# Designs tried in a protein design chat: VH-VL binders against Putative metal-binding protein TM_0123. Part 4

Target 1, 252 residues: Putative metal-binding protein TM_0123, of Thermotoga maritima (q9wxx7)
Amino acid sequence: NFGKTIVTTINPYYLIVSQLLGDTASVKLLVPPGANPHLFSLKPSDAKTLEEADLIVANGLGLEPYLEKYREKTVFVSDFIPALLLIDDNPHIWLDPFFLKYYIVPGLYQVLIEKFPEKQSEIKQKAEEIVSGLDTVIRDSFKALLPYTGKTVVMAHPSFTYFFKEFGLELITLSSGHEHSTSFSTIKEILRKKEQIVALFREPQQPAEILSSLEKELRMKSFVLDPLGVNGEKTIVELLRKNLSVIQEALK

## First folded at step 23 (VH-VL; from S1 with light chain N55K V95L)

Design AA3
Fold by ESMFold2, look of step 24:
Structure AA3 (fold): chain C 252 residues (1-252), chain A 120 residues (1-120), chain B 111 residues (1-111)
Amino acid sequence: as target 1 above (252 residues)
Amino acid sequence: EVQLVQSGAEVKKPGESLKISCKGSGYSFTNYWIGWVRQMPGKGLEWMGIIDPDDSFTRYSPSFQGQVTISADKSISTAYLQWSSLKASDTAMYYCARLGEYSYDYFDYWGQGTLVTVSS
Amino acid sequence: QSVLTQPPSVSGAPGQRVTISCTGSHSNIGAGYDVHWYQQLPGTAPKLLIYGNSKRPSGVPDRFSGSKSGTSASLAITGLQSEDEADYYCGTWDLRLLAYVFGGGTKLTVL
């Protein structure tokens, strides 16, 4: 390898960059997948890791406020996404397989071949492998979710907003409202749409009982969607496929 | 000027019923939810429940579910808190408060309070 | 005990700064819900003091400020005046309970 260190802020980008580079560079992860990146604060060892990095790959959209000092060596993945496609500055762009295919993987490819020009053909081959896997995820997601078009899912955290929008499901999130909406009005909406709600989701980074009252009210069990890959997933495609399997189980 | 005016103090006996009121003025009553808050003597604030006066959709705190009834009459811009059978432990100050409209969950205007005393 | 924990009392001399903490959990403040503060002067109804973590309604002086970090929030009062002697409550939504919750209250004494 070239003795360069690439630091990724969250596990999805660790998985992508590791797949693209193989053994070309040292790739490190800053925020462990079990930690909540919205609540993360740097330890002294983290600051040292960032100081030593040759490149930092970060999400943007407010997810990494601690990176202002390191801006000149940071690439923000959100800059690859056309602004028109973003929803309310929701940072969870890495869970949309179309964003991954059309913007994120190609954008990271371009950044990395500038850093490692002699490895361009190897990196290109790896990018093509990721995109091929994403095509399969897109096709399988379309097949699985098309019968539920217009139905509603509820999540405690808005991590899968882009995903569900791409496949025609409505999402109600409990940790943020919409214009003229309060937590009370959101609960009213959920109860009025009870027959249209097909699934409830929570995340590994949240308390297991976070939806216990809502589960009782709706007489529905919640399922766990993992935005970050806490179970040792080796690729971004594997992460997406495991989440799709959970969604399919919840919709049965 | 937004105002919430509550009915006057009540002295009751255990087992009696009671309905206290909260009249909103200076704003469009049906555009804002009305919450009820209990404060027992020398104690803090406890959220009891809330109503959307437009359609009477109601939510109760788990601690108060089944103990009290919240209602509204939008034709006279009034919300109510009601007991079918008072207990001595219901002795407290009761406030109504208006929920702010936007994405925040805060009570922006409060009534003056209704003292309810339940004693033999 | 309340879902949101506040110190029972704080005190300060006129002109000084005090801070009142509000400690929540991952089901309320830590789930991303905003924290609001209410002032209750002796013998009066509560009044909105701070909303949306840090925003002041019209008529609330800028010596009152709020902040939120992690699962906790803080109300700061600078330039203490004898008129600030009151009970202070934080409030927020709790997702696990599907309920609005108040802190236990903090009595501020101006010495």
Scores: ipSAE 0.769, ipTM 0.904, lowest interface PAE 0.9, mean pLDDT 92
Fold by ESMFold2, fold request of step 27:
Structure AA3 (fold): chain C 252 residues (1-252), chain A 120 residues (1-120), chain B 111 residues (1-111)
Amino acid sequence: as target 1 above (252 residues)
Amino acid sequence: EVQLVQSGAEVKKPGESLKISCKGSGYSFTNYWIGWVRQMPGKGLEWMGIIDPDDSFTRYSPSFQGQVTISADKSISTAYLQWSSLKASDTAMYYCARLGEYSYDYFDYWGQGTLVTVSS
Amino acid sequence: QSVLTQPPSVSGAPGQRVTISCTGSHSNIGAGYDVHWYQQLPGTAPKLLIYGNSKRPSGVPDRFSGSKSGTSASLAITGLQSEDEADYYCGTWDLRLLAYVFGGGTKLTVL
C-alpha cells in the first residue's frame, strides 16, 4: 500500500506534509520553489517520480494539468476549500492563513492518518503545532494591516489575492486571464489612484525587472513577495511570516 | 457594422506638420480605446500608442513618446495622430485599431490605413 | 528584432497543415498575458484572426487555431488554401515595457 513516498507538487505542500509526517515517509517536491508552477512541464525524470509515488499531493485549480494520468493516487488540496470561498478559480489558496487553518491542514491531516494510522497521534500533534503558528500569523497580520484597510496594493500576479482580501486591502493585479479589464484600463486605474496605492509587489519566480516601468511611473520601489519559499524556509508558517515582514516594510 | 475610416494618403516634406484622422462608426465610440500602429515599407507592425476617447487618457510606446500626439474628438467620433515636424523616416502606412471589449489586450477592428510619404 | 520572435517565413501546399510560432519571454507571454494573432492579406489592413490564445472571432474558419505553452504560442492552419497566403503577426502585452508588442511577422506562402 501507500507508505513509502509522497510527492508534493509545490513547495508549500512539501513544507506542510513534511512537517506533518516527520520521518514517517519520504516526501518529495516536484516543482522547484524557484520555478513558476504555471509554466512547469514534466521532464522524463519527473514522470518517473510520479509513477513511483504512493500518493501525490497537488493544488488543483488548474496548476497541474500534467496529473490527469495520475488522478487515482492524487489528492487535490483545492477540494478541501468550500467552492463559495474561491475567487475566479484563483489557485493561490495556500497563502491564505484562514484556508490553511480551517481547511488545508485539517484536510491533509485526514488524508495522511488514513495512510499512516499507526502515526495518528504524532501527526495530530504536528497539525496542532502548525495551526498554533497560523493563529499567530493571523493575529499579527490583523494588527499590521488594520491601519491600511481599504488601501490598494498592486501585484504583478494575483498570488496574494486571498491574503489581501482576508485583511481588508484592495488588490490590483497586472496579469491577464483573471482580470475584468484590459492592461491599458488597469494602468489607467493605477495612475488615477496613485495616492491610494500603498505598495507594489513582484515575485522571485519572475524577472527582477518585471515592474521597472511601473516603478518609474509611480515613483515607488517594488518589494518581493514569495509565494513558494525560495529562501529555504522550513515551514509554511515561516514562509507566511517572512511575507508579512516584507509587506510591513513595503507599507512604511 | 463597426468601421474605422481613416483620412487619405499624404505627401509631405520634412519639417511639415501633419494630422491624420480615424473616424469610428457602428458602435459607441467612447466605449472603446483606439490604438495607432505604424508599418514602415516592407516591415512589420509597431504599436505607437492608444487613447481612451471618453476622457482622452493616452499612452505611448517608448519608441514614439515625444514623437507624435494622439488625440480624440468624441463629439465627431474621431481619433487623431499628429506630428509637429515630420522626418523622412516617418514614411509609412499608419493604421488605427479598436481595442476589444474583453479582458484580452487585442485589436478587433482596423482602419484601412493612411499612407504618409515624407520626401524632399 | 521584436520582443516576440516569429519565423520570417513558412510554406505549405494546399490541404496541408502549417504552424507559425511566436516566442516571447517571462515579461509577456510568460507573465500570463494572452497571445493574439492578426492576418494581413497582401495589400490590405491587418485583421484579427485569434484572440485569447485560442478563441476565434465570428467569421474566422475553424481551420485556424491557436495555442500557448510556457513563453511561446503557436498558430496552426489546417486544410491550407491559396487565400491563406498572407503575413501573420502575434501580439501581446509586455508588463516590463507597459506596452503592446507585435511579433516580427511571418510570411505564409501557399505552394
Scores: ipSAE 0.756, ipTM 0.901, lowest interface PAE 0.9, mean pLDDT 92
Fold by ESMFold2, fold request of step 27:
Structure AA3 (fold): chain C 252 residues (1-252), chain A 120 residues (1-120), chain B 111 residues (1-111)
Amino acid sequence: as target 1 above (252 residues)
Amino acid sequence: EVQLVQSGAEVKKPGESLKISCKGSGYSFTNYWIGWVRQMPGKGLEWMGIIDPDDSFTRYSPSFQGQVTISADKSISTAYLQWSSLKASDTAMYYCARLGEYSYDYFDYWGQGTLVTVSS
Amino acid sequence: QSVLTQPPSVSGAPGQRVTISCTGSHSNIGAGYDVHWYQQLPGTAPKLLIYGNSKRPSGVPDRFSGSKSGTSASLAITGLQSEDEADYYCGTWDLRLLAYVFGGGTKLTVL
């Protein structure tokens, strides 16, 4: 903390920016890791935090509607991602290790060295550490998921859409907003494909019982994938590796 | 012009069977699911279940599972709600309703209702 | 109690604004499912009033509006008219139940 404050909206960006900056600046988190960012509303203290920030690092893609007032000091991470790679404006870009390696970490690196040019070599070294860890996540994910290419997973919320697409699994999501299906037709599809379904996933931000009826219908246990890092993860790579471990357990 | 026309009011005794109908017209019947909704006297709406008339895939509300049968005959564009043994507590108004546009789970067109009275 | 909670009744004078709340949970509205509203005039079948949280079918005047926030939704009626006296129901999908659910209904009285 050497004279500037960076506010990050969600924990994955808090982890990345904290890794890149070390002691260079004060890094704050707006939405607590246990809170659902899709439901988040500003408190007066949150507005004060945003007003005092020198830079706000936000996701974009509709995740932070409350940031319009603060746009001039906000960087939206979604702006780093080529538009052709986005799926239906799904905001969960931080769970794709290719997006992290090729777009998010490099984009944040460029923003931060402009803010702290005297720290460029230190920030570069930290960025290289993150990318090296992401390379191991990508390699291990291919090894773990290759036997399941073309199999189907079901997710209560579409948080891991980019991840599963990168590694060749088909997915069915249960939340609203899918362009081509009703909730009834989605349940019909799931029940008709039940022998192809290899795993069910829910999230810590959802009620623990959210999939209880579907678990009974499929005779399958659901597992928890954590998009935000509610268990004290210290790095984005640790978060991704814990999620990969859960996926591997679910696929046993 | 989309219409759902239901069969007429029924007066029955406990233990009797009953099958009421809902005929769709003015649209492609097999492209839209048909739901059934109960409204007990002086009470609100209760979703009972739904059918895809194209292949007769059916879902029931947990509250109605095992108590009624939902079916369809796509050759005559008709959905059905059936009881094998009526109870006095089945006295209610019953509506059929069409599931609307994909990506939105709403009932866009409703039948006029069938009053079922079960009394000894 | 209903999965979606509505006040049993609301009232207003002609020309006033009234609102009808629909309170759900994290397994329905809070899971991101759209809220729809149905109007049931006395002695008639329900009809669709609002779909997709805020969209009006053709023939529904713009003095009817809907909104959603968090785990709750609201129907607003401005310029209240005596013809608006009806029962109003919200409805949505519930993921935990794998079922469609209606609110308990709200009787609107025009004073």
Scores: ipSAE 0.744, ipTM 0.894, lowest interface PAE 1.0, mean pLDDT 92

Design AA3
Fold by OpenDDE, fold request of step 27:
Structure AA3 (fold): chain C 252 residues (1-252), chain A 120 residues (1-120), chain B 111 residues (1-111)
Amino acid sequence: as target 1 above (252 residues)
Amino acid sequence: EVQLVQSGAEVKKPGESLKISCKGSGYSFTNYWIGWVRQMPGKGLEWMGIIDPDDSFTRYSPSFQGQVTISADKSISTAYLQWSSLKASDTAMYYCARLGEYSYDYFDYWGQGTLVTVSS
Amino acid sequence: QSVLTQPPSVSGAPGQRVTISCTGSHSNIGAGYDVHWYQQLPGTAPKLLIYGNSKRPSGVPDRFSGSKSGTSASLAITGLQSEDEADYYCGTWDLRLLAYVFGGGTKLTVL
């Protein structure tokens, strides 16, 4: 251990950075697994943690408005991704395995080897392992979702926008969150596309009844996708795999 | 100037039908949704439902589903709220309101209200 | 009864700061939907006061401000004036109900 502390804002990046560094440095997660990053506010203890951090790995795209003060020692993962590939202000880039493979993991790799040049070989190896895992996720996702190309999924939150887009599906989200979408318009759209809707999803932090009315109208059962890996996932690949499994189940 | 002008006060008996109107002006009527809000005497605002005047798509609050009918005639920039059979409990002020244009679910302009009194 | 919970009444003296809370749940405010505020003067129709959590329509003085955090929102009025005496309602979309919902309303009295 080099006596350095790296703070990651959300669990997906904690998983990646932890895999890349191993015991090279201390890695801390800022937003607890059970907390909603979009609703997260800094406690004094969190502020202290950030102040003491040697490096902060954050998402960007407005997910962490509280990091403005710490910008100088913060790496925003979103900066690794070409802006033209981003959709509006949707921050959920970590759920796109292509983003992870081509931009996020390589970007983090570069940042970390600069900080820990003595561990470049080890970090490189771990990065390659992650990418290898991502390749399998991409492959299996294509296989699973290919039959549903052009179809629509509905989700309470736009967390899987990039994911479904990559694999040829349309995601309609009900939450206005970062998406300044009118709910009534969205409902209208959903009803018009009722016949092409193949799945309905919510997130773990959302109550089961949140989609009850929509379930009734669509005559569909909703499933739970976990964008943050709050159920003890150990790797980013595992996080994606678990969600893919749920998606596959929903599509049966 | 954007305006929503509602029809006049109504005094009805239980069992009677009623249709009140809301006419929009000063903007493109078909580009904005129109909602209806009930306010019982001395009570708060209750969202009843909404209509897209462009194609007459409607959505109702669960509490008002099947209780009222919302419609629109875009040719005359008018939205309607109607009852097939009024109840005494329908006594209230009814507002129409325009849904805002910034993709937010807010009502930026309101009608002056239509008072409906239902009594034997 | 209301999906959004507001205090039934608040009061303040002229020049004071008052705050009106609006408590929702994860199906509305907590789901990321924006909160809007409406002012209803006695005997009049409601008027949009705040939209998008904190934005003021034209004509609304900066004495009025809105904020949102977690599953709750708040309307703050600084420099309270007699003309501010009114009923205030928060409103937002509720995903569970697939409906717009209002708070129960808060009567603001200027002492």
Scores: ipSAE 0.380, ipTM 0.736, lowest interface PAE 1.8, mean pLDDT 94
Fold by ESMFold2, fold request of step 27:
Structure AA3 (fold): chain C 252 residues (1-252), chain A 120 residues (1-120), chain B 111 residues (1-111)
Amino acid sequence: as target 1 above (252 residues)
Amino acid sequence: EVQLVQSGAEVKKPGESLKISCKGSGYSFTNYWIGWVRQMPGKGLEWMGIIDPDDSFTRYSPSFQGQVTISADKSISTAYLQWSSLKASDTAMYYCARLGEYSYDYFDYWGQGTLVTVSS
Amino acid sequence: QSVLTQPPSVSGAPGQRVTISCTGSHSNIGAGYDVHWYQQLPGTAPKLLIYGNSKRPSGVPDRFSGSKSGTSASLAITGLQSEDEADYYCGTWDLRLLAYVFGGGTKLTVL
């Protein structure tokens, strides 16, 4: 490789940057996929990794407060997204395949060809491969979700907010203490809309029984969506496709 | 000034029915949910349930589901807690509390409490 | 057996700092729900002390402060005064139970 090190903060960006660069550089992941990025704190070895990085690729939107002293070598992926498209500083932009296709992959492409100008055509080809895979995710998601336009899904964490909004589903989220409504009014909304709710989702980082009372109230089983790729996924497209498969199963 | 005024202390026998009240004043009663909290003698606080007085939507703690009935009469700005058949174990202090307006789950104003004593 | 665990008692001398812990789980504090604190003076109804983890209602002195981290929360009282002798309760939403839950309470004794 060129002796340069790129540090990515979360696994989705590790997957994208690794595919874009191949052997061009050393790509490292700071926050393991099983760890909660919101709760991550630096160990001395992590600080050394950040000090030695030639570039840090981070999410932004409050996800990495520990990066203040590394700002000059950090690219925040959220800066690629037009502000009008963001919802209440929700940081989970990497789960929206349109954000990936139109903003994140192109933005990372531009950053990386500045670091590796002699690899411009190779990085461009890899970016086109990622975008082509995202096109299939988008088409398959429309096909799977179009019959459910206007229906409601419930999710314990707001990680898939952008995804469901893109495909015409209403989303009610449960785990944010900063919702525009109280937990009591949210439960009232869910129970009043019971016949409109087509799926319940939880995440691998939550206790398996987190939705047990709501499952009983709605007479509905919950399914697991994975925002970070805890099962060794090799590409961002694979991660999104596995999540789509879970969504399709839940809707049956 | 926001006030929640509860009905007076009750001394009852096992098997008797009881309905205690919580009257809200100094605010728009139907804009705020009213919760009920039990405190057994020498013990801590237990959330029993809550009502939206605008449409009478109610929720109960799993521990109290089927044990009490929460209701409201918005025309007189009053919430109620009632038992169809009291048990000695119902001896406790009962508070009503208003759910705060901000998008958080907290109780901002509390009634003075109603002591219910159930003895033979 | 409370869903939220608090120490049964804490004590401090006037002018000192004390803290009261509130330990929850991944279904309540760890799920991102805010923690609120209530003060119950002897023979009185509970009173809201802290809401939204760290916010003080009007009239609550700034020597009371709250914080949360992970699955736990903490109430700190600085400049301890005899009038602070009371029971203190944390409270939050629990998603698994679909219920509001209180801690077991902490009796603060001012020495």
Scores: ipSAE 0.748, ipTM 0.900, lowest interface PAE 1.1, mean pLDDT 92
Fold by OpenDDE, look of step 24:
Structure AA3 (fold): chain C 252 residues (1-252), chain A 120 residues (1-120), chain B 111 residues (1-111)
Amino acid sequence: as target 1 above (252 residues)
Amino acid sequence: EVQLVQSGAEVKKPGESLKISCKGSGYSFTNYWIGWVRQMPGKGLEWMGIIDPDDSFTRYSPSFQGQVTISADKSISTAYLQWSSLKASDTAMYYCARLGEYSYDYFDYWGQGTLVTVSS
Amino acid sequence: QSVLTQPPSVSGAPGQRVTISCTGSHSNIGAGYDVHWYQQLPGTAPKLLIYGNSKRPSGVPDRFSGSKSGTSASLAITGLQSEDEADYYCGTWDLRLLAYVFGGGTKLTVL
């Protein structure tokens, strides 16, 4: 490779950047897939990794407060997205295939071809491949979710806020996402909308018991969505596909 | 001034029915949930349930589910707690309380309490 | 038995600092629900003392403070006064029960 090191903060961006660059540069993931990005704290070794990085690809929207000192070498993916499309600074933008297609992948493409102009053609080709995959995800997501337009899904964490919004579903989350606080008011709302709820989700790192009461009350089984790809997904499209598959199963 | 005024003390016999009331004033009654709390003599507070007066949505504690009925008449800003058949074990002080802001699930205002005595 | 565990009694002399613990679980305090505290003077209805873990309603002296950590909460009273003698209850929502729950109450005696 060209002796450059790119550090991505979370796995979804690792997947994208790795696919775009191939062997052009060394790509490193900062937050391991099994870890919670919201609770991540830098170890000394992590700090060293960031200091030695030629480029840091981060999410933004407050997900990486530890990157302030590295801001000059950091690209925040959230900056590629028009602010008007963001919802309450919800950071989970990588789960929206529209954001990926129209803003994130193109944005990363621009950044990377500037850094590796000699590999522009290859990077472009890979970007097009990713986008092509995203198109299929979008299509299949519409097909799967269209019958449930206007319906409500419940999730422990607001990671799929943008996703469900894009496809016409309402998402109620138990946690606020930012402060890790849960309101019973939300539970009350869920109970009131019981007949409108079509699926119940949690994330892999959350205990199953967190939704057990709701499962009982709603007479629904909860399913697990993986926002980060903890099971060895190799591409961002694969990550989205796996989650879509789970969503489809939940909606049966 | 926000106030919750409860009905007076009751002396009843086992098997009798009872309905006690809690009237809210000084605020928009339909904008706040009302809860009922039992306190047996010399014992602690026990949450019984809550009601949204706006649509009469109710939620009961598992311990009180089926044991009591919580209702409300928003036209007169009044919540109710009732028993179809009282037991001696129902002897207690009963408080109504207003649930605070939507984002905070706390009881910010309390009624003065209704003492219910059930004895043969 | 109460879902939230409080010591049945605490005591202190005037001017002292006392603390009342409220121990919950992952289904309530640990689930991120705010803890609230109520004061019940002898022969009176409960009164809201602390809400949102640490916020004081109007009229509540700053001698009263609340905190929350993990699955537990704590009420601290500094500068203990004779009028503080009362029963104190913590309360919060429980996700498992989908219900509000109170602690067992703590009787505070001012010596």
Scores: ipSAE 0.352, ipTM 0.732, lowest interface PAE 2.1, mean pLDDT 93

